# Designs tried in a protein design chat: miniprotein binders against q9bqp7. Part 143

Target 1, 240 residues: q9bqp7
Amino acid sequence: VPQNWFPIFNPERSDKPNASDPSVPLKIPLQRNVIPSVTRVLQQTMTKQQVFLLERWKQRMILELGEDGFKEYTSNVFLQGKRFHEALESILSPQETLKERDENLLKSGYIESVQHILKDVSGVRALESAVQHETLNYIGLLDCVAEYQGKLCVIDWKTSEKPKPFIQSTFDNPLQVVAYMGAMNHDTNYSFQVQCGLIVVAYKDGSPAHPHFMDAELCSQYWTKWLLRLEEYTEKKKNQ
Key: E = the ipSAE of ESMFold2; O = the ipSAE of OpenDDE; V2 = 0.75 times the mean of E and O plus 0.25 times the DockQ between their complexes.

## First folded at step 11 (miniprotein)

Design kc8 (at its last look DockQ between E and O 0.73; V2 from the best seeds 0.00; counts 0 for: pae E 8.3 > 1.5)
Fold by OpenDDE base, look of step 11:
Structure kc8 (fold): chain B 240 residues (1-240), chain A 89 residues (1-89)
Amino acid sequence: as target 1 above (240 residues)
Amino acid sequence: SREELLERIKELIKKGDKWEALLLLYEYIYKYPDNPEALIEVAELLLEMGRPDFARWVLLLAKELAKKTGDPELIEKVERLEREIEERS
């Protein structure tokens, strides 16, 4: 049980969009503060087993590709991810803010992969927007807040070369999503709250993306796990 | 029913509607995640669709479940399909 319990949902915020919700998605810039990011917390609180598996994978990849080949591979993976997020931001942004759509960004297997998910996405409220949990002292950059099948969600877009049909296969991604939800729900920059999460795993070959919907109950379960990871991080930092 | 869904998937595969078939396969996996037989069936269909990597992943889950059930026939079927994937890779 977390020692520092904090709710994921804010009872003071209504789920109903206030009529004053801007028609334009929020894009709050990430402030570089001493405050740890969600990603940093998760990375530094990985289990020994997770670290071992990643290191073993890395060593295998280096053995197969060489050190330079592995660096190139890693760079390409990051670039593909970045381009995918840029393309999604362009697609989900209002038409009036459409910078010259680099048509080349839209011609990816990952974009093809998510087309069926995008059909169910509406009411975009935030894109690439910073969230801060003032009480729990963490920050994050969320990909998207939108309605998925009529439910307001924090949406996290992931690229994968490997199938991830189960939410359990997404590792710490559920923790990331609920961390963003909890932060947003208590961030004064946002007038609304979210009760659901969505992880979308897009595939390079254009295969249908896997949507992993997280209802309020599942979000609450992962929130408890997130709080434990945050506490572990805080304790490790005090001991350094 | 499970059988109706499976038959619909097979029909889509036969028609060449691979996208719709994959979508229904996803639904099938989500509906029957703890059924090793269902997962084996999905893996077989994924192999037929030319998706060996996805089939391999589904088979890993099927294998874990099959081992828990202790059903030797399911275990053997999983192992056979794993070999087929390796031979095609």
Scores: ipSAE 0.259, ipTM 0.678, lowest interface PAE 1.8, mean pLDDT 88
Fold by ESMFold2, look of step 11:
Structure kc8 (fold): chain B 240 residues (1-240), chain A 89 residues (1-89)
Amino acid sequence: as target 1 above (240 residues)
Amino acid sequence: SREELLERIKELIKKGDKWEALLLLYEYIYKYPDNPEALIEVAELLLEMGRPDFARWVLLLAKELAKKTGDPELIEKVERLEREIEERS
């Protein structure tokens, strides 16, 4: 149990947006880098097992591709992820001018991979929007808040070269989702809250993306794990 | 209905409809994540579809669940599939 517990949900907020009102999705700009980000906290608190697995994977890739080949590979993966998020924001935005943008952005295996998920997404409330938890002092940039199959979710889009059929095989992704959720639910820039999460893993070859739905109970369980990671990060910074 | 969903997945594989088969396989995994028999069946179907890397990831969890049951037939199935995946790699 974390020593400094805080609730993930805000009892003074509604979890049901007004689906009848056409609203432009929120896009709160990211304003601060001195407070740790969710991704920074998770990177700095990886377990020895996570580090070992990552280093083993890196060494195998370097053996196959060479050092320069590995750097090119990782750079291209990063660029593909960036373009994927840009395309999704454009698709989900009410002001999309797809005919006036590069159509090559939409001709991605990752975009094809996610099409069946997009059919189940509605009521987009936020896209690429900053969140801040002022009490716990962390920030993040969430990908999307929308309904998935009728449930309002924080949705995190991921690209992957490898299948991720289980939520635990997504490593720290569930912690990212609940950290964003907790921050949003207590961020004064938002007037509503969410109680569910969704991790969508898209594949380069266009194979159907795998959705990992997180109901409120599962989100609460991962929230506790997030609080422990944040506490660990804080203790490490005291010793630096 | 686990059996109903599984039979539909098998029909889609026979038909060569890989996209829809994978969609239903994802639903099957989501509904039965703690059932080692179900996950073993997924791994077998993924091997039939030519997806040994995907099958390997599913089989990792199936192996842990099968060990918890202590069922020697489930453990044997997992070990057989592990050998088959290694031989194809």
Scores: ipSAE 0.013, ipTM 0.486, lowest interface PAE 8.3, mean pLDDT 82
ESMFold2 (binder alone), look of step 11: mean pLDDT 79; pTM 0.727

Design kc9 (at its last look DockQ between E and O 0.06; V2 from the best seeds 0.00; counts 0 for: pae E 12.5 > 1.5, pTM E .764 < .8, other shape alone 2.912 > 2.5, placed apart)
Fold by OpenDDE base, look of step 11:
Structure kc9 (fold): chain B 240 residues (1-240), chain A 89 residues (1-89)
Amino acid sequence: as target 1 above (240 residues)
Amino acid sequence: SREELLERIKELIKKGDKWEALLLLYEYIEKYPDNPEALIEVAELLLEMGRPDFARWVLLFAKELAKKTGDPELIEKVERLEREIEERS
């Protein structure tokens, strides 16, 4: 049980969009502060087993590709992910803010993969927007807040070359999503709250993207796990 | 029902509609994630669709569940499918 319990949902906020919600998605810039990011917290609180598996994978890849080959591979994976997020931001942004859509960004297997998900996405409220949890002292950059099949969600877009048929296959991604939800729900820059999460795994080969929907109950379960990770991080920093 | 959903998936596969079949398979996995028999069925269908890599990931979970149940028939079925995937990969 977390020692410092804090609710994921804010009872003072309405789930109903206020009529005054801007028609333009929020894009709050990430401030570089001493405050840890969600990603940093998760990375520094990985289990010994997770670290071992990642290191073993890394060593295997280096053995296969060489050190330079592995660097190139890692760079390419990062670049593909970045381009995918840029393309999604362009697609989900209002038409009036459409900078010259680099048509080349839209020609990817990942974009093809998510087309069926995008059909069910509406009411975009935030894109690439910073969230801060003032009480729990963490920050993050969320990909998207929108309605998915009529439910307001924090949406996290992931690229994968491997199938991820189960939410458990997404490792710490559920923790990232609920961390963003909890922060947004208590961030004064946002007038609304979210009760659902969505992890979308886009596939390189253009296969249908896999939506992992997180209802309020599942979000609450992962929120407890997130709080434990945050406490572990805080304790490690006090001892460093 | 589970049987109705499975039959719809099989019909889509038979028609060659792999896209819709995969979407329904995702739904099937979401509805029955803790059912080893259901996951084995999904893996079989994925193999029939020519998706051995996807089948492998589903079977990984099916195997874990099958071992927990202790059902020798399920375990044997998983092992057979694992061999089939290795032969086709």
Scores: ipSAE 0.670, ipTM 0.870, lowest interface PAE 0.8, mean pLDDT 91
Fold by ESMFold2, look of step 11:
Structure kc9 (fold): chain B 240 residues (1-240), chain A 89 residues (1-89)
Amino acid sequence: as target 1 above (240 residues)
Amino acid sequence: SREELLERIKELIKKGDKWEALLLLYEYIEKYPDNPEALIEVAELLLEMGRPDFARWVLLFAKELAKKTGDPELIEKVERLEREIEERS
C-alpha cells in the first residue's frame, strides 16, 4: 500500500564479510539539517493510542513520585541508558583496552545483562554511526553493525528496568532497525550491506538480556511498515 | 478485554510477529498480574515454536506470579517447564 515502494536491499552491494573495510569500525559523523531523522518521523507519526498510553504512563509516574521525583527518575533512566551505550561502544571498539575505560561505565546491571550476548558478537563494522537514505531523504544514527552468531546485523541496544509497557519505544523499535538498515544499504559512506537486525533488551538487575533476531524476510515486512510511516510524515509536511 | 488481549498475543506468536507479541505480553503482565496460567500457556506456545529463550523469559514472570498465588500445582507446572527448557539448552 505504499505509493512509492523502494527496496530495503541494494542489489549492487555484497553482504560478504571479506570486504575491503579495515578492522576499525566506521563512525560516520551525524550532520544536523532539515532532513528528518528516523526518530522524528516515528515521533510525528505516533497513533492516537500510542500518545494516550505514553501520557497515561507519565501521569501514573508523576502521581507516584511527584513532578520533581518523576523528573529525577527519568533523568536517571536517561543517564543510565547513555552510560550503557557509551560502555558498549568502548567494549566493542578494538583500539581500546579495559584499563583505559571509565570503571563506572563498566559497573552496571545492564552491562552484566548483555555479557552472554556479547560472546556471540564479532566482526564489528560500525559503532554510533550516521546513515542517510539519499533517495527517501531521511537520516539516522545507528548503534552498531556487527555479526551475531555469524549473521551481519544492525544491532539496537535497549534498556529496560523490568518488563513494563514503555509503549512508545517498544512498538516502533523494529521500524528503527529497518529504517537504519535501508539507509545504510543505500548510503555511499558504506561499501557493504546488511540484511538482518537484532534488538537486544538489557535489564537493570543484570538478568540475561533477551535478543530478538530479525531475518531478511522479517526485515522486509517491517520495511513496508516503515515506508508507510515515512509516507505519512511527508504527507503531513506537505499540508503544513 | 483480558481474553481479547491474550488471544491477540497468541495470534501474533503463531503468525511469527514475535516483537509485537512481546510488546503486548508486557502490557498483559502489567494489566493482569493475577493470571500466571496465561503466561504458562504463552510459554508453552513459544516452546512449540522453537523459542526456548523467549519462553524462559516469560516463565520468569509466571514463576513470580505463581508463588504469589501459593498454588503448589501452578508452582510445580512452572518448575517442570523450566526443567524442560534447561534440558533443551
Scores: ipSAE 0.000, ipTM 0.231, lowest interface PAE 12.5, mean pLDDT 78
ESMFold2 (binder alone), look of step 11: mean pLDDT 75; pTM 0.665

Design wc1 (at its last look DockQ between E and O 0.79; V2 from the best seeds 0.67)
Fold by ESMFold2, look of step 11:
Structure wc1 (fold): chain B 240 residues (1-240), chain A 103 residues (1-103)
Amino acid sequence: as target 1 above (240 residues)
Amino acid sequence: SERIKRLEELAKEILRLVEELRKITDDPYVLYLLDMAELLAEFALDAAKRGDLEEAEQLLKWAIEYLELAVEIVKKLGVSPEIIERLERVLEEAKRTLEELRK
């Protein structure tokens, strides 16, 4: 149980966006500062056991691919994720046209993989937008806020390949989602709040993406776990 | 005791290099690599203070590997050759120190 509990939802804020809100999704720029990001908190609170497991996996991959092959593999994993997010932002932007988009970005197995999910996504309210928790003092960059099957969600898009213990933050995805949600709900740049989350795992071969929906109760449960990680981070850095 | 002190000094040198590299770039992949190197160096400091010298040496080896990759990427991002040369010299000295300690 966290020592400094704080609610994920804001009772002073509506869960329904104002009807007069602009049709252009919010995109608040992320600025580097001394306040930790969600991903840094999660990475810096990895246990030594998790690090040792990651390094064992890394050594197996190096045996398989060679040192240079492993470096290329890990760089490509990061690049594919970046391009996937760029393509999704372009697709979900109301002012982008196909002729203004990089056609090569749209011809991707990952993009094919999410098509059935995108049919259920509407009312996009934020894309690649910064969030800051004003009280708990952490920041993040959320992928998307939109309705999924009629429920307003923080949506997190992920690529899937072989298990990737090297990138531990992707296995903390529910904590990322609720951390972004809590920050958004207490960020003065946003006039509304969200109570649900969605994690979408896309596949390189175009196989149908797997959605992981999180209702308000489940989000509250993961929020407690996030608060524990944030407390651990804060205590660790207090002694440095 | 002397080996413990040298391992602690090496871990602190790695931490200083991490902070220097953070000032040079905000590339998310480089920042991830730097965060891993930081975590490993912090674990190594703790191991050295407990006298777990083999663990400290292994953790520092891994931290240096993350830093090597970070510098390689920063070089490809077009950072000044003078800055890259200095970073590579500091990193090579750290590698030599670790090899001396493993003997």
Scores: ipSAE 0.674, ipTM 0.858, lowest interface PAE 1.1, mean pLDDT 84
Fold by OpenDDE base, look of step 11:
Structure wc1 (fold): chain B 240 residues (1-240), chain A 103 residues (1-103)
Amino acid sequence: as target 1 above (240 residues)
Amino acid sequence: SERIKRLEELAKEILRLVEELRKITDDPYVLYLLDMAELLAEFALDAAKRGDLEEAEQLLKWAIEYLELAVEIVKKLGVSPEIIERLERVLEEAKRTLEELRK
């Protein structure tokens, strides 16, 4: 049990989305703070075993691609991911805020991959918006808050070249999602609460994306794991 | 042993380099790479303290690889050439030190 238990859900916030669909999604800028990001916490609390597994994968890729080839590959993966998020932000933003849609951003296999998911996405409340958990002292940048199949979710978009049909295959992504949920639910900049998470794995070849829906129960389970990681991080940094 | 001390010093130098790079960029991908380098350097420091020198060396090698990638990306982002040159020098010195310790 986490020593510093805190609820993922805020009992003071209504579970009912206030009927005022904000006409414009929230976009709160991330402030550079001494406060750790969700991603930092998760990364800094990786086990040696996890690190060695990642490095073994990296070394295999270097052997296959060469050092320069691996650097190029890594850069391309990052660039493709960035472009995908930019394209999604553009798609999910109200038409009035659409800067000139670079049509080239929309022509990707990843965008094709998520089309069937986007059909079930509505009521966008936040896009690329910062969240802060004041009590637990962490921050994050969430991709999207929207209704998926009528349920308000924190949506996290991921790119993959490999099929990830199971939520377990998404590594620490479920922890990231619940961390954002917990922060948003207690961030004063947000007037609403989320009870569900959604991880969408988009594929480069345009094959149908895999949606990994997280109900309130599953979110609560991962929240406990997140709190443990946060405590581990906090202890690690006190001892440094 | 002198070797342990040198590995610890190298790990600390890598950690300093990470902190310097964090001051010049907010790019999420670079920050990811820096966090990996930091984690690996911390693990290397712990390995060195335990006398696991081979593990420490391997971890430091990986940390340096992440820093090389970080510096390359930061260079592409248009950071001051003077800052980049300084960082590259420090990184090359770290690489040389590691190679000397592996022999």
Scores: ipSAE 0.592, ipTM 0.830, lowest interface PAE 0.8, mean pLDDT 90
ESMFold2 (binder alone), look of step 11: mean pLDDT 84; pTM 0.851

Design wc2 (at its last look DockQ between E and O 0.89; V2 from the best seeds 0.77)
Fold by ESMFold2, look of step 11:
Structure wc2 (fold): chain B 240 residues (1-240), chain A 103 residues (1-103)
Amino acid sequence: as target 1 above (240 residues)
Amino acid sequence: SERIKRLEELAKEILRLVEELRKITDDPYVLYLLDMAELLAEFALDAAKRGDLEEAEQLLKWAIEYLEYAVEIVKKLGVSPEIIERLERVLEEAKRTLEELRK
């Protein structure tokens, strides 16, 4: 139970889509400051068990690939994730606002994997946009806010080397989504709020991506878990 | 417990290197590596304070590996060669200290 509870939803804001589509999605710049990001909070509050499991996996990969092979593997995983997000931003942006489009950016199994999901995405309100929770003192960079099958969602795009058909195989992803949602709902740069989340897990081989929808009740449950992680981070860094 | 003191000081030196590297780049992959090095060094500091010397040494080894990756990437990003040479020298000394303690 969090010591200092704070609501995920803002009762002073509409939870309904506005009557008209925005012409250009919001892209609020991420500002460097001393407050922690969502991803840093989650990474810095990993349990020792989680860290040892990660290092065991790393050791196996080094034995199979060699140290240089492992470095190339991990750098490629990060590069493919970066290119995946860049491609999705490009696809979801109005094309008349683009000056240059790299068509090699759009060629990947991950982009093929999400094509059927993108058909259900509309009303894009934000892309690669900063959020800040001034009261709880954290910042983030959300991937997308758009309607998915008629529901306005914070959408988080994930790459995977293997199928992840269950939300439980992405233990921190729900926390990341609700942390962005809570920050956005209380950020003065945004005039609307979102009550639903979507995690989309894309596959390198182009297999159909798995969407994991989070309704308001599920978001509230994960919000409590996020608050505990944020408290854990804050106490850890205060005592250093 | 001189071995404990040396492990604690090594963990603190790694944390200082992490903070120095954060000041010279915003690259997301480097920041990820630095965050992992920080977490591992903090776990190592705690293990050393408990007297878990083998755990502390292993955690420091992993933290140094993340820092080595980070420095390698920062070097490719075009950071000043003088800054990189200093960081590599401090990191190599940290590696030598850890190998001495593991024997």
Scores: ipSAE 0.707, ipTM 0.873, lowest interface PAE 1.0, mean pLDDT 83
Fold by OpenDDE base, look of step 11:
Structure wc2 (fold): chain B 240 residues (1-240), chain A 103 residues (1-103)
Amino acid sequence: as target 1 above (240 residues)
Amino acid sequence: SERIKRLEELAKEILRLVEELRKITDDPYVLYLLDMAELLAEFALDAAKRGDLEEAEQLLKWAIEYLEYAVEIVKKLGVSPEIIERLERVLEEAKRTLEELRK
């Protein structure tokens, strides 16, 4: 059990999204501060075994692609991810805020991959918006808060070249989602609460994306794991 | 041993370099690379303290590789040439130190 238990859900907030669909999704800027990001916490609390597995994979890729080839590959992965998120933000934004849609951003296999998921997405409340958990002292930038199949979710979009049909194959992504949920549910900048998470794995070849829905129970289970990672991070940084 | 001490010092130097790089960029990809370098350097420091010198050396090698990637990207992002040159110098010194310790 985490020593610093904190609930993922805020009992003071209504579970019912207030019927006022904000006409414009929230976009709170991420502030540079000494507060660790969710991604930093997760990365800094990787086990030695996980690190060695990643490095072994890296070394294999370097052997296959060469050093420059691996650099290019990794850079392209990040660039493709960035472009995908930009395209999704553009798609999910109200028409009035549509900056000149670079039509080229919409012509990707990843965008094709998520089309069937986007049909079930409505009521967008936030896009690329910062969240802060003041009590637990962490921040994050969430991709999207929207209704998926009528349930308000924190949605996290991921790109993959390999099928990830199981939520377990998404590594620490479930922890990231619940960390954002917990922060948002206690962030004063948000007037609503989320009870569900959604991880969407988009594929480069345009094959149908895999949606990994997280109900309130599953979110609570991952929240406990997140709290343990956060405590580990906090303890690690006190000893440095 | 003198070798343990030198490995610990190198790990600490890498950690300092990570902190310097964090001050000059907010690029999410660079930050990812820096977090990996930091984690590896911390593990190297712990390995050195345990007397696991081979493990410490391997971890430091990987940490340096991540820093090389980070500096290269930061250079492309248009950071001051003077800052980049300083960082590259420190990085090359770290690489040399590691190679000396592996022998």
Scores: ipSAE 0.749, ipTM 0.896, lowest interface PAE 0.6, mean pLDDT 91
ESMFold2 (binder alone), look of step 11: mean pLDDT 85; pTM 0.856

Design wc3 (at its last look DockQ between E and O 0.02; V2 from the best seeds 0.00; counts 0 for: pae O 5.6 > 1.5, placed apart)
Fold by OpenDDE base, look of step 11:
Structure wc3 (fold): chain B 240 residues (1-240), chain A 103 residues (1-103)
Amino acid sequence: as target 1 above (240 residues)
Amino acid sequence: SERIKRLEELAKEILRLVEELQKITDDPYVLYLLDMAELLAEFALDAAKRGDLEEAEQLLKWAIEYLEEAVEIVKKLGVSPEIIERLERVLEEAKRTLEELRK
């Protein structure tokens, strides 16, 4: 049980989605503070086993590709992910924010992969927006808050390539999603709360993306795990 | 050696368990745990083939720990009690086998 228990949901906020579809999605800038990001907490609280496996994978990849080849591979994976998120932001943004849709960004297998999911996405409330949990003292940048099949979700978009790059911490995605949910639900910049999460895994070859829906119960379970990771991080920082 | 063979067999059993669990869950975190268990079991198999028994045993221990966590989460996700009981039984057998091989 976490020593510093805090609820994922805010009882002071109405569970009723305010019926006013915000005309414009929120985009709160991330403030670079001494406050740890969700990603940093998750990375610094990996198990010794996880770290060991990632290091062995890295060593194997370096043996196969060389050091420069591995750097290039890592850079390409990062770039593809970034372009995918930029394309999604462009798609999900209201048409009037005519950032010139670089048509080239839309011509990706990943975008093709998520098309069937995008059909079920509506009521976009936030895109690439910062969240801060004031009490638990962590920050994050969430990809999207929208309705998926009529349920308001924090949506996290992930790219997957074969072989699955184990380095991209795709493994802590549920923890990341609930961390963003908990932060948003207690961030004063947001007037609403979320009860569901959605992880969408997009594929490079354009094969149909996999949606992983997280209901309120599942989110609560992962929230407990997130709190434990956050406590571990806090303890490690006190001892440094 | 008989010990190498037993470690290889245990690694293969863990891989079978991973495959079974992968069929019954779509949870990304569980799938992650299973991917970790799979990798560890594969590394253990390679270590055993090289005659590095200590490394193989340690890797198998970690693989089992990931599988335990995976099963506990799958249990909470409402998977059939019968399937869970079977998985728990196989996990307990794997643990016992590993403990026997460490003496």
Scores: ipSAE 0.022, ipTM 0.331, lowest interface PAE 5.6, mean pLDDT 85
Fold by ESMFold2, look of step 11:
Structure wc3 (fold): chain B 240 residues (1-240), chain A 103 residues (1-103)
Amino acid sequence: as target 1 above (240 residues)
Amino acid sequence: SERIKRLEELAKEILRLVEELQKITDDPYVLYLLDMAELLAEFALDAAKRGDLEEAEQLLKWAIEYLEEAVEIVKKLGVSPEIIERLERVLEEAKRTLEELRK
């Protein structure tokens, strides 16, 4: 039970964007500052048991790939995620046109994997846009705000390839979405709010991506768990 | 008590290195490595304060490995030679200290 509860939704804000809103998606720049990011909060609140499991997996991978091979493997996982997100931003941006120089970026199996999801996405309102929760003092960079099958969502794009021992990290994906949602709903850079979330897990081989829809009730449940993680992080850093 | 004190000092030095590196890069992979090193050093500090010396040493070994990789990548990013040389020297001293304590 969080000691400092705060609502995820803003009753003073509409969940319907104005009809006269610009069609260009918002892209609020991320500013470096003292307050923690969502991903840092989640990473820094990993349990010791999770860390030991990760290190056991790392040791096994180093035996298989060698130390340099393992470094290349983990670096490439991060690179593939970055390229996936930049490709999706390009595809979803009305100011971006696909050109000859971007064709290799768009030939990823991950992009093929999400094609059926993209057919159901419309009304893109934000892409790769910073959010800040001024009251709870955290920041993030959300991937996308758009309608999915007619429902306005915070959409988070994930690649399926992750180190296997990050079981809690897999469970953390909904926490990341609701943290972005709560920040956006209370960020003065945004004039509307969202009450639903979508996590899209894409596959390197191009297999159809898995969508995981979160309605308002489910978002509220995960929001409580996010508040506990944020509280844990804050208490941890007070003792330093 | 002397071994506990040396392990605590080593953990704090690692945390200072993490903080310095966090200021000079936004690379997502380097930041991941630094976050892991930070978490491991914090766990090691707690272990040392409880007297769990073997656990503290193992956690510091892992933290140093993450820092080593982070510094290698930062070198490729073109950070000034003076900063890199200082970071490498402090990291090598941390490695020697841990090797002495594990024996």
Scores: ipSAE 0.707, ipTM 0.874, lowest interface PAE 1.0, mean pLDDT 84
ESMFold2 (binder alone), look of step 11: mean pLDDT 85; pTM 0.854

